# VHH binders against Type II restriction enzyme HgiCI (hgiCIR): the designs that were tried, part 16

Target 1, 345 residues: Type II restriction enzyme HgiCI (hgiCIR), of Herpetosiphon aurantiacus (Herpetosiphon giganteus) (p25258)
Amino acid sequence: MNYQRSFEDLEFNAIKWWPQELSATVAEASVLPILISSQDLFISILKLSGTHPEQIFDVINAAQISANLFLKHLVVLADYGGEMIKRLGKEFQEIFPRMDSTLEYYMNYTFKGEQYTYIFKKLPIKGLDNSKLAIDGKAIIEIKPLSDLYRDMIMILLYGSTTEQFNLAGLEKCEIGTILGKNEIIYTYITQKYLYVSRITNGANTNSLGQIAQTYVCDILSKYLPNDYSVTRNGKILLSDLNSQDSTKTSFDILVEFADKKVGIEVSFQVTTNSTIERKAGQARDRQNRMHAHYYWIAYVIDGAGNFERSGAVRAICRYSDCTVAYSESEIAVLAAFIQEKFNA

## First folded at step 4 (VHH)

Design m03 (from k02, 16 letters changed; framework vhh_7z1x_3)
Fold by ESMFold2-Fast, scan of step 4:
Structure m03 (fold): chain B 345 residues (1-345), chain A 121 residues (1-121)
Amino acid sequence: as target 1 above (345 residues)
Amino acid sequence: QVQLVETGGGLVQPGGSLRLSCTASGFTFSSYWMNWVRQAPGKGLEWLSGISSSGGSISYADSVKGRFTISRDNAKNTLYLQMNSLQPDDTAVYFCARVTFLGSDYYFDYWGQGTQVTVSS
């Protein structure tokens, strides 16, 4: 069977974003994967929304992005956290003026050098928080339509910095509206902000995402491999001939064993760009040589949009592995077929 | 003088295929992102796909991913949408749209007149 893979083969077979069945589990561990997977769509909406202050609502509807996910992008980029949202809700009546006739609250803001007035349709409400807006935890994967509450919140996050009240409740951070329709500025701003957010979140829940990635591979391998094959997470093995310098056990994300045969498997699923894959690439040749010295095999499961931006590292892994697959069930089934062929010959 | 003209719509049976074209004039087509958007009867606009000026970056809405393919020919100033495995729910008017800015304070979003696609037995 052909188990040889190139970078191009892996990218063609890659899913690049977390499997739908893992969406809730991943969202509990980190919001970054969902934001990064929708980043291009979010950027496109901002680029299309520059002709009028409220054009963005028509574009959001046309793009079929959930309103809560769109709002989460704004909240993250503005660094407008849950504590600020709660303060906004609590102090709303002190922040924004009221219309004399309707008693509705409003804000005066600027867009492209012109003054506009937005009349709030739902705000203020009691107990405004992330949960009510469905922008944290599992709720972020819920598909919320563009409601009056979301319209009110989006207007604040886009134009708050341009209001007379900009110095209250963190509104000075709410400035995305000033760059709508400015295509090159938008791209650079958004990508740099998300790079910064990724760095600040780096390490927070990184172990959890790795464990989720490994568990999924183990579950699928167990489905496709015979019951008498041992599939162990964080498996350790000694690969040297009683050398005191090599007495430390070598760990693999997954270790598959049957009789006297072993396959060590490394798993990497990264939706954001980082240097983790370069570490695996740097170790790949040595690990393959050590496994081969014992007549064992080494395999990799590599996926995620961020990893495929590190083409040199992925190519090195493909070169110094016995089997490298992407993250879909069909790809992991190829890995299972590889293991069975090597163990039963 | 920006003009976008869609062609290629028509009646097709479920499971069939159609290729839409959008011919652009009045601007340097090779310098702009282009998008496909549709509007089904009685529904709002739905964004389907976008393609960068060079064709190097492409994105799709989940509803059409794997079935539709966006492409462009900058030499012909033409944007394409190859539509496969068409379903009755794909019945809509299909528009091409341009995104651009002319300066720091001015920008335009131009849409074609649309082309009708009807998927029925």
Scores: ipSAE 0.000, ipTM 0.106, lowest interface PAE 22.2, mean pLDDT 82

Design m04 (from k02, 15 letters changed; framework vhh_7z1x_3)
Fold by ESMFold2-Fast, scan of step 4:
Structure m04 (fold): chain B 345 residues (1-345), chain A 121 residues (1-121)
Amino acid sequence: as target 1 above (345 residues)
Amino acid sequence: QVQLVETGGGLVQPGGSLRLSCTASGFTFSSYWMRWVRQAPGKGLEWLSGISSSGGSISYADSVKGRFTISRDNAKNTLYLQMNSLQPDDTAVYFCARVTFLGSDYYFDYWGQGTQVTVSS
């Protein structure tokens, strides 16, 4: 069995997005993966919604995106966070005017140089927050249909910057409505914003996502490996320093052991671009040489759309590893076969 | 076709005033944030002031705050910069720029040709 992979072979076998069975666990740790995986659908909706201000509701229904997920994209892009949503709810009656005869709340907004009036169908409501809108990390996976509340919120987030209330309500960045149907700028606008959001929020949740990625690999390996093989997360082994006669403890994301045999495994799943894979790549040759000096092996589980944007780093890992696989169950089964072959050859 | 045309520059003495205008055509002016930026001889581009599409949100660079006033007339598709208490270091080419949103950031997709402001005796 050939365990050496090219970058091209690894990418061909990659899933690029988190496994569906992990969607709830991943969403609790970070909302970014679910947003990134639905980004192309979100962009398509914006591209098709340029003929009139409320056409987007028909396109949302046709596209079968959940209304809460669509709303979360707008919230993130407009930088309209949970505290702003709470203030909007508390101060709604002070922010937006009422029609004289019907007493309905409304907003005047601009679309393609023409002035329109939107009459709110459900707002104001008590207790408006992320939880009520199902856009917090726990609720984002819930499939909410397009309701009058979601229509009201979507209108505010699309056109809010064009209203007279934009400063009072903090809607300065609610400008997505101005680019609807403008295919030439939508893709760049959306993808660049998510790059910035990913960079801003990356640090706090990286450990949690890394632990989820490692646990999934451990669970599948345990399923495919003999029961007498030891599978340990954050395992450490004593390895010789190639530049000195000293030995140092070296940690691996996963360590598989049987008798005197060891395989150290590094895991990386990144849906957005970052430099963490480049650090692993820079260490790959030294780690492989040190493992080989003890007649041990080194393997990598590498996946995520963001990691494959770092082709130089992935190629270095493929070159300086004994086995590199992507993140599907079938790929991790290949890693299990590699381990069994080396331990029982 | 999108066009931005700056006017109102010229030679003025220190302590003097100038009013710059930027006339927009080829797009829905009232739907875009606008900015004034300048470039002094031998220096990089410096942001001066920004104004929201309706005119309700306004910001200034510390170097011009209290001296310069940005405004817009959406009915006339015109952006203005009133410059008071001009100093020799205000000497620069002044540009108006159309702003496109990039999430929490902005970029300029169209610029005018610029108008020269020279502050000297």
Scores: ipSAE 0.000, ipTM 0.088, lowest interface PAE 21.8, mean pLDDT 81

Design m05 (from k02, 21 letters changed; framework vhh_8emy_2)
Fold by ESMFold2-Fast, scan of step 4:
Structure m05 (fold): chain B 345 residues (1-345), chain A 121 residues (1-121)
Amino acid sequence: as target 1 above (345 residues)
Amino acid sequence: QVQLQESGGGLVQPGSSLRLSCAASGFTFSSYWMHWVRQAPGKGPEWVSSISSSGGSINYATSVKGRFSISRDNPSKTLYLQMNSLRPEDSAVYYCARVTFLGSDYYFDYRGQGTQVTVSS
């Protein structure tokens, strides 16, 4: 009916990235969504920054990317985590030499086969960590301008592998400075590194992001549905096996009930490509058939740039659902209208 | 509008020192990388030294490394080149040059008239 969607209809109505009102909550649960949504901009900055070692600062300013977000890309790609940043801060004076006259700390590094000296403007500082750099949790969504501290940190993470101190400071993976301006190399390097990062972080935070996604849908449904409709997360209903007399409790991400009527809702929001949507797609036909056998309905809320890379899975869900919507408030309102129509018939 | 004016050159003996200055006007000096470039008679221009907009990054040609020192004073809009242990091979017209950013390309803008350095016994 009016609630059936093609893949193309669903993608057209999709937001593909987490809603702005969830930015802080999502960032606290996982850094991947903001990194993936800014990846193309980050790559473009690297491609335009090949003429001299500090050209990147001019390009960052022109591109209007926040300095903390840019720094977070470097930290993640160089595998230079919070503990390494803390050690860098604590051992800075032991790692880097000082100018005899000014007592400023410096590093010697290489760019395009030429040796350069960078003089630190702010480092060392006490208590250097992710919080001071605004690169973790909710702070990552803050728009920080380039400062002397950010310039110092960016120089270390771009060119650290070319310094004499690279082993002492754990900078052996800080090599993005060596590929600046090399268009063909940059795209492949960055995208391959992010595939690796996505694999190691997805397992840890998948459950938290799923709960955030489900809660948002529940909150919006509750605004649009009558107060006497029951909206339950991780709801269970008893469904008969079509091949036996056995009945089993089946879980849905969200269950909406009123009187003897039920709609089971599955939710998936994935900014990175993963196989979880394939599992939902593989179950879709059986779950719809079992729901229909009890005069119940099944719906899906599907969004995220990563999920739309799995077109076969999304098409299967659209085919074997009574209603499939994307993740905006207006789309979830369509889902609420579907539920009310079915419950009043 | 954009102007660069070099000064401080002269005739000196080998082993002597000179300090070159470049006064900039007509643009936001503190936003640009600055360079020293020299040109000897009958030769093409040779890059000598570079300094970032903040002064945080510096580099030198191998021929002058350890003898020359580049610096800048953003409030006075002036670029400097301290030249020590001068050699006959350092004899050239010295130009200060600005880099401007247009997309992926940087352009040198030699708005200065240059200052002549002659090292001769």
Scores: ipSAE 0.000, ipTM 0.207, lowest interface PAE 20.2, mean pLDDT 82

Design m06 (from k02, 20 letters changed; framework vhh_8emy_2)
Fold by ESMFold2-Fast, scan of step 4:
Structure m06 (fold): chain B 345 residues (1-345), chain A 121 residues (1-121)
Amino acid sequence: as target 1 above (345 residues)
Amino acid sequence: QVQLQESGGGLVQPGSSLRLSCAASGFTFSSYWMRWVRQAPGKGPEWVSSISSSGGSINYATSVKGRFSISRDNPSKTLYLQMNSLRPEDSAVYYCARVTFLGSDYYFDYRGQGTQVTVSS
């Protein structure tokens, strides 16, 4: 049937990354999606930058990555937060020494076992913070070219752990410079660090991303469905237990209702791999059976590069659903057509 | 005047250990990064190990990692290199170097006279 999807059909119709029209909203809620979607480019830059310590600037320019996005990768991987950046700016003159001849500030650092000196071109400056560097959630989508300020910051975050000032300046985790050109370990190192980052820095933004995902589906459904259909986020319905005489309230990410007819919809958009989709998959058969016992239907909106790495879970959802679609407007329109067909029968 | 005096080299069998020392004078030893560099006959100089002024940062060449240990004693103005599991390819003159820089474009080392290490049966 036209509403049934195999895993292969669903993946073919998937966008895997957030829709362009949501880019600003998603970036405001979390920087992780833009970082993960640019991760392969970031890794390629590191792999090509092993010849000398400043080769990375030539590769950044050639790769057409924005300097602020590149810097944000380093900041996140080094766990170098906004308060640390502000402290670096305030205490710069106490942290870093000056050349006797030029009075320029400098750092001594190591690359491939050799000692180097980097002379700062713009630092120190007043008001150094995430906003000044365009690496906060709002500004990360801006395309900033490589400047002397970005070069100074990138050098600190690449090589900071090898400097004498590493402990004083909190640069212990600034070690990406030590793996430049080590192609055999770069991919594993970076991808493992981002799994850690995703788990630690999701915080309050995890609920915000889920809300954005569900709201977008609701908005598109409302465009395609008749105005008298009720579309409710976090909707609840009373369902009988298959092995019990009692009924319990069951929640769905989205509930569509008209007269005595109901469709419960579960939404999952995961850019990074996690076990959340496994829980939805494990519940899918029971939820479908309970919905069918009341002559209701169950549907899923499943997308995100991370979810498609969980092929077993996605296959189970496709098997134990009445309709499963990916996250594009055209796929959500298929879901709307499914709902209208069932409600008009 | 800057002076660096290496000692502790010698002729040893493969698998043996040696401890090299570098006595520094004429500058504020505790303010400078120090390193060990070696040079075998007919070859260019090879970096061996570096240590920050505080001892908080230490780096090793891949060829000696896990076998050599660099350390320093700032009160006595002495740099050390503990060499374990010595191999014939470790045979070289070992130099102690003070790391300095001059302006944004220059990088200079002040080296001592060196100490000969020969690993052979």
Scores: ipSAE 0.000, ipTM 0.093, lowest interface PAE 21.1, mean pLDDT 82

Design m07 (framework vhh_7sr4_2)
Fold by ESMFold2-Fast, scan of step 4:
Structure m07 (fold): chain B 345 residues (1-345), chain A 120 residues (1-120)
Amino acid sequence: as target 1 above (345 residues)
Amino acid sequence: EVKLVESGGGLVQPGGSLRLSCAASGFTFSSYWMGWYRQTPGKQRDLVADISSGGSIKYGDSVKGRFTISRDNTKNTVYLQMNSLKPEDTAVYYCARVTFLGSDYYFDYWGQGTQVTVSS
């Protein structure tokens, strides 16, 4: 049985984060995956930026993180959403003072107990919003360099809570600048803020992360399987209930069929920890037994850093499956080989 | 430290009423959307009701007209008034803080949950 994976084997072959080729599609559906996958880099930048209030810019450039992605981390952590950004742009001239000599806008802020002045280089501008800052939808994957606009925005979000304008501008939570270089505090602060249990897409969006994950597996399976094998998403089959002797229609994320032979496939890719994988694990034994009663097989595609935090669930899936693979093309090719071997036996 | 503490759950007869409370601490409560969600064994968490910082409300279809969500920003508390309770309302009820990420929103903190059982 060269298709059986231990938890350790599966984790070793896992990619943990969404494939590069799906980055735009994933980002349009949710910004959370790119934020979580870059979280360690973001934390490292903050830890190394404790010597001077603008040292952060040199560290960002050295770390090769895009300015828009770095800004998005600050926006999320400060709870400074799109409407607040629009209001900041509209009311900038009422919020921040001007220099007597140059008429440039500035803010006075505190770093390590000392007062500094930052002179804005680009702000104020008309039409300031998430789109202009490339921090929403597909734009988040764009690699934006540190421009004067990004430097201005980053300074506001790092130090805004220490300014006299913090109440007027809604910058009460813009406090990350106060913890720069404080290793233990930074880790705890950021990881607690990014502990997400669930998510909901806001507005009309037909591309969910689950559908993206399933489509990718279907495309690769279709590439590796013979043309006469049918590959269908959300496929349903009639299975006997071993306990009641009744038959019920049962759905699988992906169903592969050839003649009278069937493989049901469940797909899970989770970058954050949640209970979804535990539900699949709890169903795994029953679903395998029901499939086997009809001389069918069950397989799983399991990946994502969050799923591997649920070791008990993943081990149960590995135990109660005929084949379990990780998400890469090479792993899905192993699944295709499994299917062909079973259908030709 | 962000903390959400639910209370008010219990055992009640069909047609009865319960009021759930969620006491929040460790953040500026008035600036956040808050919500109530419920989970029955073997199912995913479903929206019961959510309320914006400005007081805008959304209800799950199964509870419209029976449940009322409200908030008291002076007490840092969100409430769920549950009337005309049915056996199918039996679930663990969770309080959550809602965080916006662009066009998406996420639940960055959850309470421990409070059991509501509607008997017979």
Scores: ipSAE 0.000, ipTM 0.088, lowest interface PAE 23.5, mean pLDDT 83

Design m08 (framework vhh_7sr4_2)
Fold by ESMFold2-Fast, scan of step 4:
Structure m08 (fold): chain B 345 residues (1-345), chain A 121 residues (1-121)
Amino acid sequence: as target 1 above (345 residues)
Amino acid sequence: EVKLVESGGGLVQPGGSLRLSCAASGFTFSSYWMGWYRQTPGKQRDLVADISSGGSIKYGDSVKGRFTISRDNTKNTVYLQMNSLKPEDTAVYYCAAERWGLYSSDYYDYWGQGTQVTVSS
């Protein structure tokens, strides 16, 4: 049937990254998706920026990445959190020296074994924090161009570890400038650092992203399904086995109902690898069997670059489901067509 | 109109026992599933035990073999007998009444105000 999918068919129809219309909502819940989806662009910028210490600004402009998103990559990789940014701002005058003639602050740093001086153009400023840099919450999706403030911050995050002040305000962590243009080192360094980041941030925000994923599917299903079909998030049904006389309550991410017919839907959108998809895969056969015992159906909406790295789990879900689709409007419309066919049979 | 009133909570030493009761009114008790859930600060409510209108029972993994749920449809009351209590069992315990219709919109859940159970020396 056209509702039966292989792993390969499902991956072919996948979007792998969050839909554009969800970008603000997703960013508010977690910074990780936008960082992972822009990681290849970020890596390319670093690879092309090895000629001189400020070449990176020309490459950023050419690549058309927002300055705040680029800065967020540096902040995350350096483990330079909001409290460290606040401390940097508060202690700036104690950290960096000042020119006797112009009273401008400066840093002496090293790039490819040679010493350079950077003169700060905007720093210090009062109340330096994530909000002023537009690197937190919804602000991360705002397209900020390179400014003197962003240039100052980027220089600190790239070269702080090579300065005379490296042991102050966490600057020893700011070392990405030392690997610019070193293609083989860059990829390994960046991907390894992001594995660490994904373990912390992904665990904290898994439920919020799951709610966003489910709401999007519900909205599209409601668009394509008849108005008299019930579409409920976190829907619960009572499943009983006539043989054992056991009755158990079963929850689905989404439940679609009409007359005495039901389809339970599980939703997973993961841009990074985790154990969530393996858990759904492990439950798939038993959940399908229980639904079929009542002449109900089970479907899945599965997408995200991370989920497709778990091919065994996705294949199990495809095998033990009545319909599995990816996370585009056209794929969810196929799911809606499946539901209508089953409910009208 | 609908009311669930829990009783029997309190302070008990590890290894002790408590019996919780939930008196229900304002609905057809015999047609509802009855359950006990517990909540610790900073955590979601967890299922302790539930019992169907027909008497089918399910226990949470952490309480199997130690707790017993029962119901008396003539008294509109559900009970939780808690034995071999551990400090980990410290929580607010909530009584719930649940009924399933044909549609998920016909799902009804009523909750009591909760009763504190503290297991400490």
Scores: ipSAE 0.000, ipTM 0.350, lowest interface PAE 11.5, mean pLDDT 85

Design m10 (framework vhh_ozoralizumab_d1)
Fold by ESMFold2-Fast, scan of step 4:
Structure m10 (fold): chain B 345 residues (1-345), chain A 123 residues (1-123)
Amino acid sequence: as target 1 above (345 residues)
Amino acid sequence: EVQLVESGGGLVQPGGSLRLSCAASGFTFSSYYMYWVRQAPGKGLEWVSEISYSGSSIKYPDSVKGRFTISRDNAKNTLYLQMNSLRPEDTAVYYCARGGSYLFGSDYYFDYRGQGTLVTVSS
C-alpha cells in the first residue's frame, strides 16, 4: 500500500476546521478557532447591516449566528477585554447619563454622520463579566439568542467610539458601527484586525492547542494499533550521529515504539497562518535522514485551513516524510496502517 | 391590509401639549422602524422623529429636540408622539409612517403613511 501523500492528496483529505467532538475542548483552550471559522459569516452580517443603526439585529437573526459569538467578535476586534467589561459594569451609572422621563440610561452615538440616542433596556446589571455574557471558555459554543442584554452590549461595542463617554469607558476602538455597509473596506479592515488578534493570541495558546491536537491523534491511534505498541506524547529518542560516538535526544510530538522499532510523529493543526509549520518544514529533511540512519521512520499529521495556505511548507513535509496524513479518523487510520506494516515487516 | 390610524390632534394654545397616537395593524409592528412626519400648510413633508424596532434608538431634528418625545408600545402595536411646549410653527398635519427594517425590506424611508391628524397651534 502507498502511504505517500502529495500536497493535493493531503488537502483533498483535510477537514480544515477542528472536529465537532473537540469543539468544547478547543473553545476552552482558545477562542480563535471558532472566531476564524465564523469570520466569513460575521463579515457578511456587517456588509448587509448598513441601512439603520439596529438593522444588524435583524441580520444576526436571519444569519443564525449566536448572539454571544457575534458579541465575542466585537469584543476581540475592539480589544475590549474582560477587565474592561467588569469596569464598564461597575462604573456604568457614573459613565452614562439617565433620561429625565424614565430614568433609563442612554448613550448618544453617531451612525452615517447622524446623531442617534440609544436607550439601554437591561444595562446596568450587577456582576457584568465574560461569564454572564457567555463569551469565555466553553460557554462560547452555547447558542444564545438576542436578548436585551446582548442588544445593549452590541450597541456599545459597535458605536462606543462615537459616544461622549468613549474615553471614560475605554471604547476608543469600538468603531465597527462606522463601517457597516461599507463593503469596499469591511473585508480588509476585519481581516487585518484578525491578523493582529491571531498574532497576539497564537503565542499564548499554541502549546495548549498543540496538546489537544496530539491527544486526539493518540486517542485515534490507540483504537487502531495493538495494545503492546507504546504511544508516548512528547516522546524523546536518542539519535546518534553516523560519524561520531555522540548521541543527541530528539523530541517528537508523538513517539510510537514496539520492540526495537520506532516511528516519530509531528502534529500540526492550524486554522490561521503562523510560522510553526515553516519550522517543521525546515527541519523535515534532516529529521528524516537521522531517523532513517537508525532504521526508524518519520510521519506527520498536518491539517487546518491556515497550514494549507503555507503550500511550500506542506509540500516540503510531504516530500521529506515516510507518511503524511490529514486530521480525520480515516487519515489517522492510514497512519496506523503504515506503522503496523513497518513494525511487522 | 396594512393600516396606520392617527389620533390626538386638535387646537392648542402656544406653550400647550398634545399626545398623538398611531394604531398599527396588518403587519408585525415590532419589526419596523417607525416615523412621525408633518406637513405645514403650503409646504413639503418634514420628518419629526425616528424610532427603532425596540424603541431604544431614537432621532429628532433640532426643531423639535427637547420638546417632542417619540415612543412605542410593541405589545399594543401603537406609536406615540408627546408634543410639549408647542409653537405656532408646529402647526401641521402629522402623519404616522412605516419604514423598512428587514434584510429584504424596502429601502424607502416611508412604505406606508396614515391619513394624518391636524395639529393647530394658535390663539
Scores: ipSAE 0.017, ipTM 0.483, lowest interface PAE 7.5, mean pLDDT 85

Design m11 (framework vhh_7z1x_3)
Fold by ESMFold2-Fast, scan of step 4:
Structure m11 (fold): chain B 345 residues (1-345), chain A 123 residues (1-123)
Amino acid sequence: as target 1 above (345 residues)
Amino acid sequence: QVQLVETGGGLVQPGGSLRLSCTASGFTFSSYWMNWVRQAPGKGLEWLSGISYSGGSISYADSVKGRFTISRDNAKNTLYLQMNSLQPDDTAVYFCAKVTWGLYSGDYYFDYWGQGTQVTVSS
């Protein structure tokens, strides 16, 4: 059996997005994957919503996006965190003016150079937080319809920077309402903001996503491999350092061992177009050479829409690996077959 | 407070050269791999080069190999990118990035980025 994949073979067998069965676990660990997978839809809604300030509500309903997911995009892009939302709820009555006749709260805002008034339909409410808005943890995958509370929050996050209250409520970055219908600038604005989000969340959330990716591969390998094969996450082995002639301890996402045989496995599932795959590609040849010097093998599990945007890096990994598979049970079964063939030879 | 500050960008003619510097503070610079990444107008991030703690291991993207040289001075907490034979398509914002190993994964994560420095290649 030939275990060498071309880029085209690997992409053909790829799933591109996190498996459905992992959706809740992934969402709990990081909001970034669901935001990036819905980014094009979010951008399209902004592009179509340029004729009047509340047109966006009609477009949201037509687009079949959940209101909580749409709100989460705004919260993230405006850098309007959970503590700011709690403070908004607690101090709402001090921040926003009230109508004398109806006792309803309102805000004056600007859209396309014209001044408008929005009357809040549900705010203020007691205990406003991320959980109440279903924009944190597993709740983000819940499909919430556009309600009066969501309409109120969306209006604040779209137009808040244009209100007289923007300093009191910390709404300085709530400016997406100013670019609605500006198709030429929307894409650049949104994608640049998501670069900041990716930077900020990498250190905390990507560790969890990496573990989820590894656990899935380990579970499937354990189904297909003999019981006497050792499957270890974050396995360490000593390999010769070609530069120093000393042995150095080298880690692999997954290490499969039986007797004196070893296969080191690297796992990467990335829905975002980031640079981590390029780094793995740059190291691939050296890592393969060092493994081969010890009569060991190196394999990769590579998937995610973001990774396949980096065709040069993926091609290098395919070239400098003994086996490269995509991220599905059938693909990981091919990896298991590779391991058994090498250990039995 | 971890901070990365890029300098050395500017306007240059095709075929010209620029040297970018990245000054690091707030962490033990000599203990971490460092990278250069760029973003052209309207495009995604492109990884260019990485260098190990000691400078003993270096990698380049195919698009810049033979034209760009990464180096570091651990005594000065500074990362460099020497860019030669610049082309109009090298026009981009250039970032230096620190990486960290994940707690339960051998994978790399870019945990800190600089502000970026603009490089414009035109006549």
Scores: ipSAE 0.000, ipTM 0.108, lowest interface PAE 22.0, mean pLDDT 81

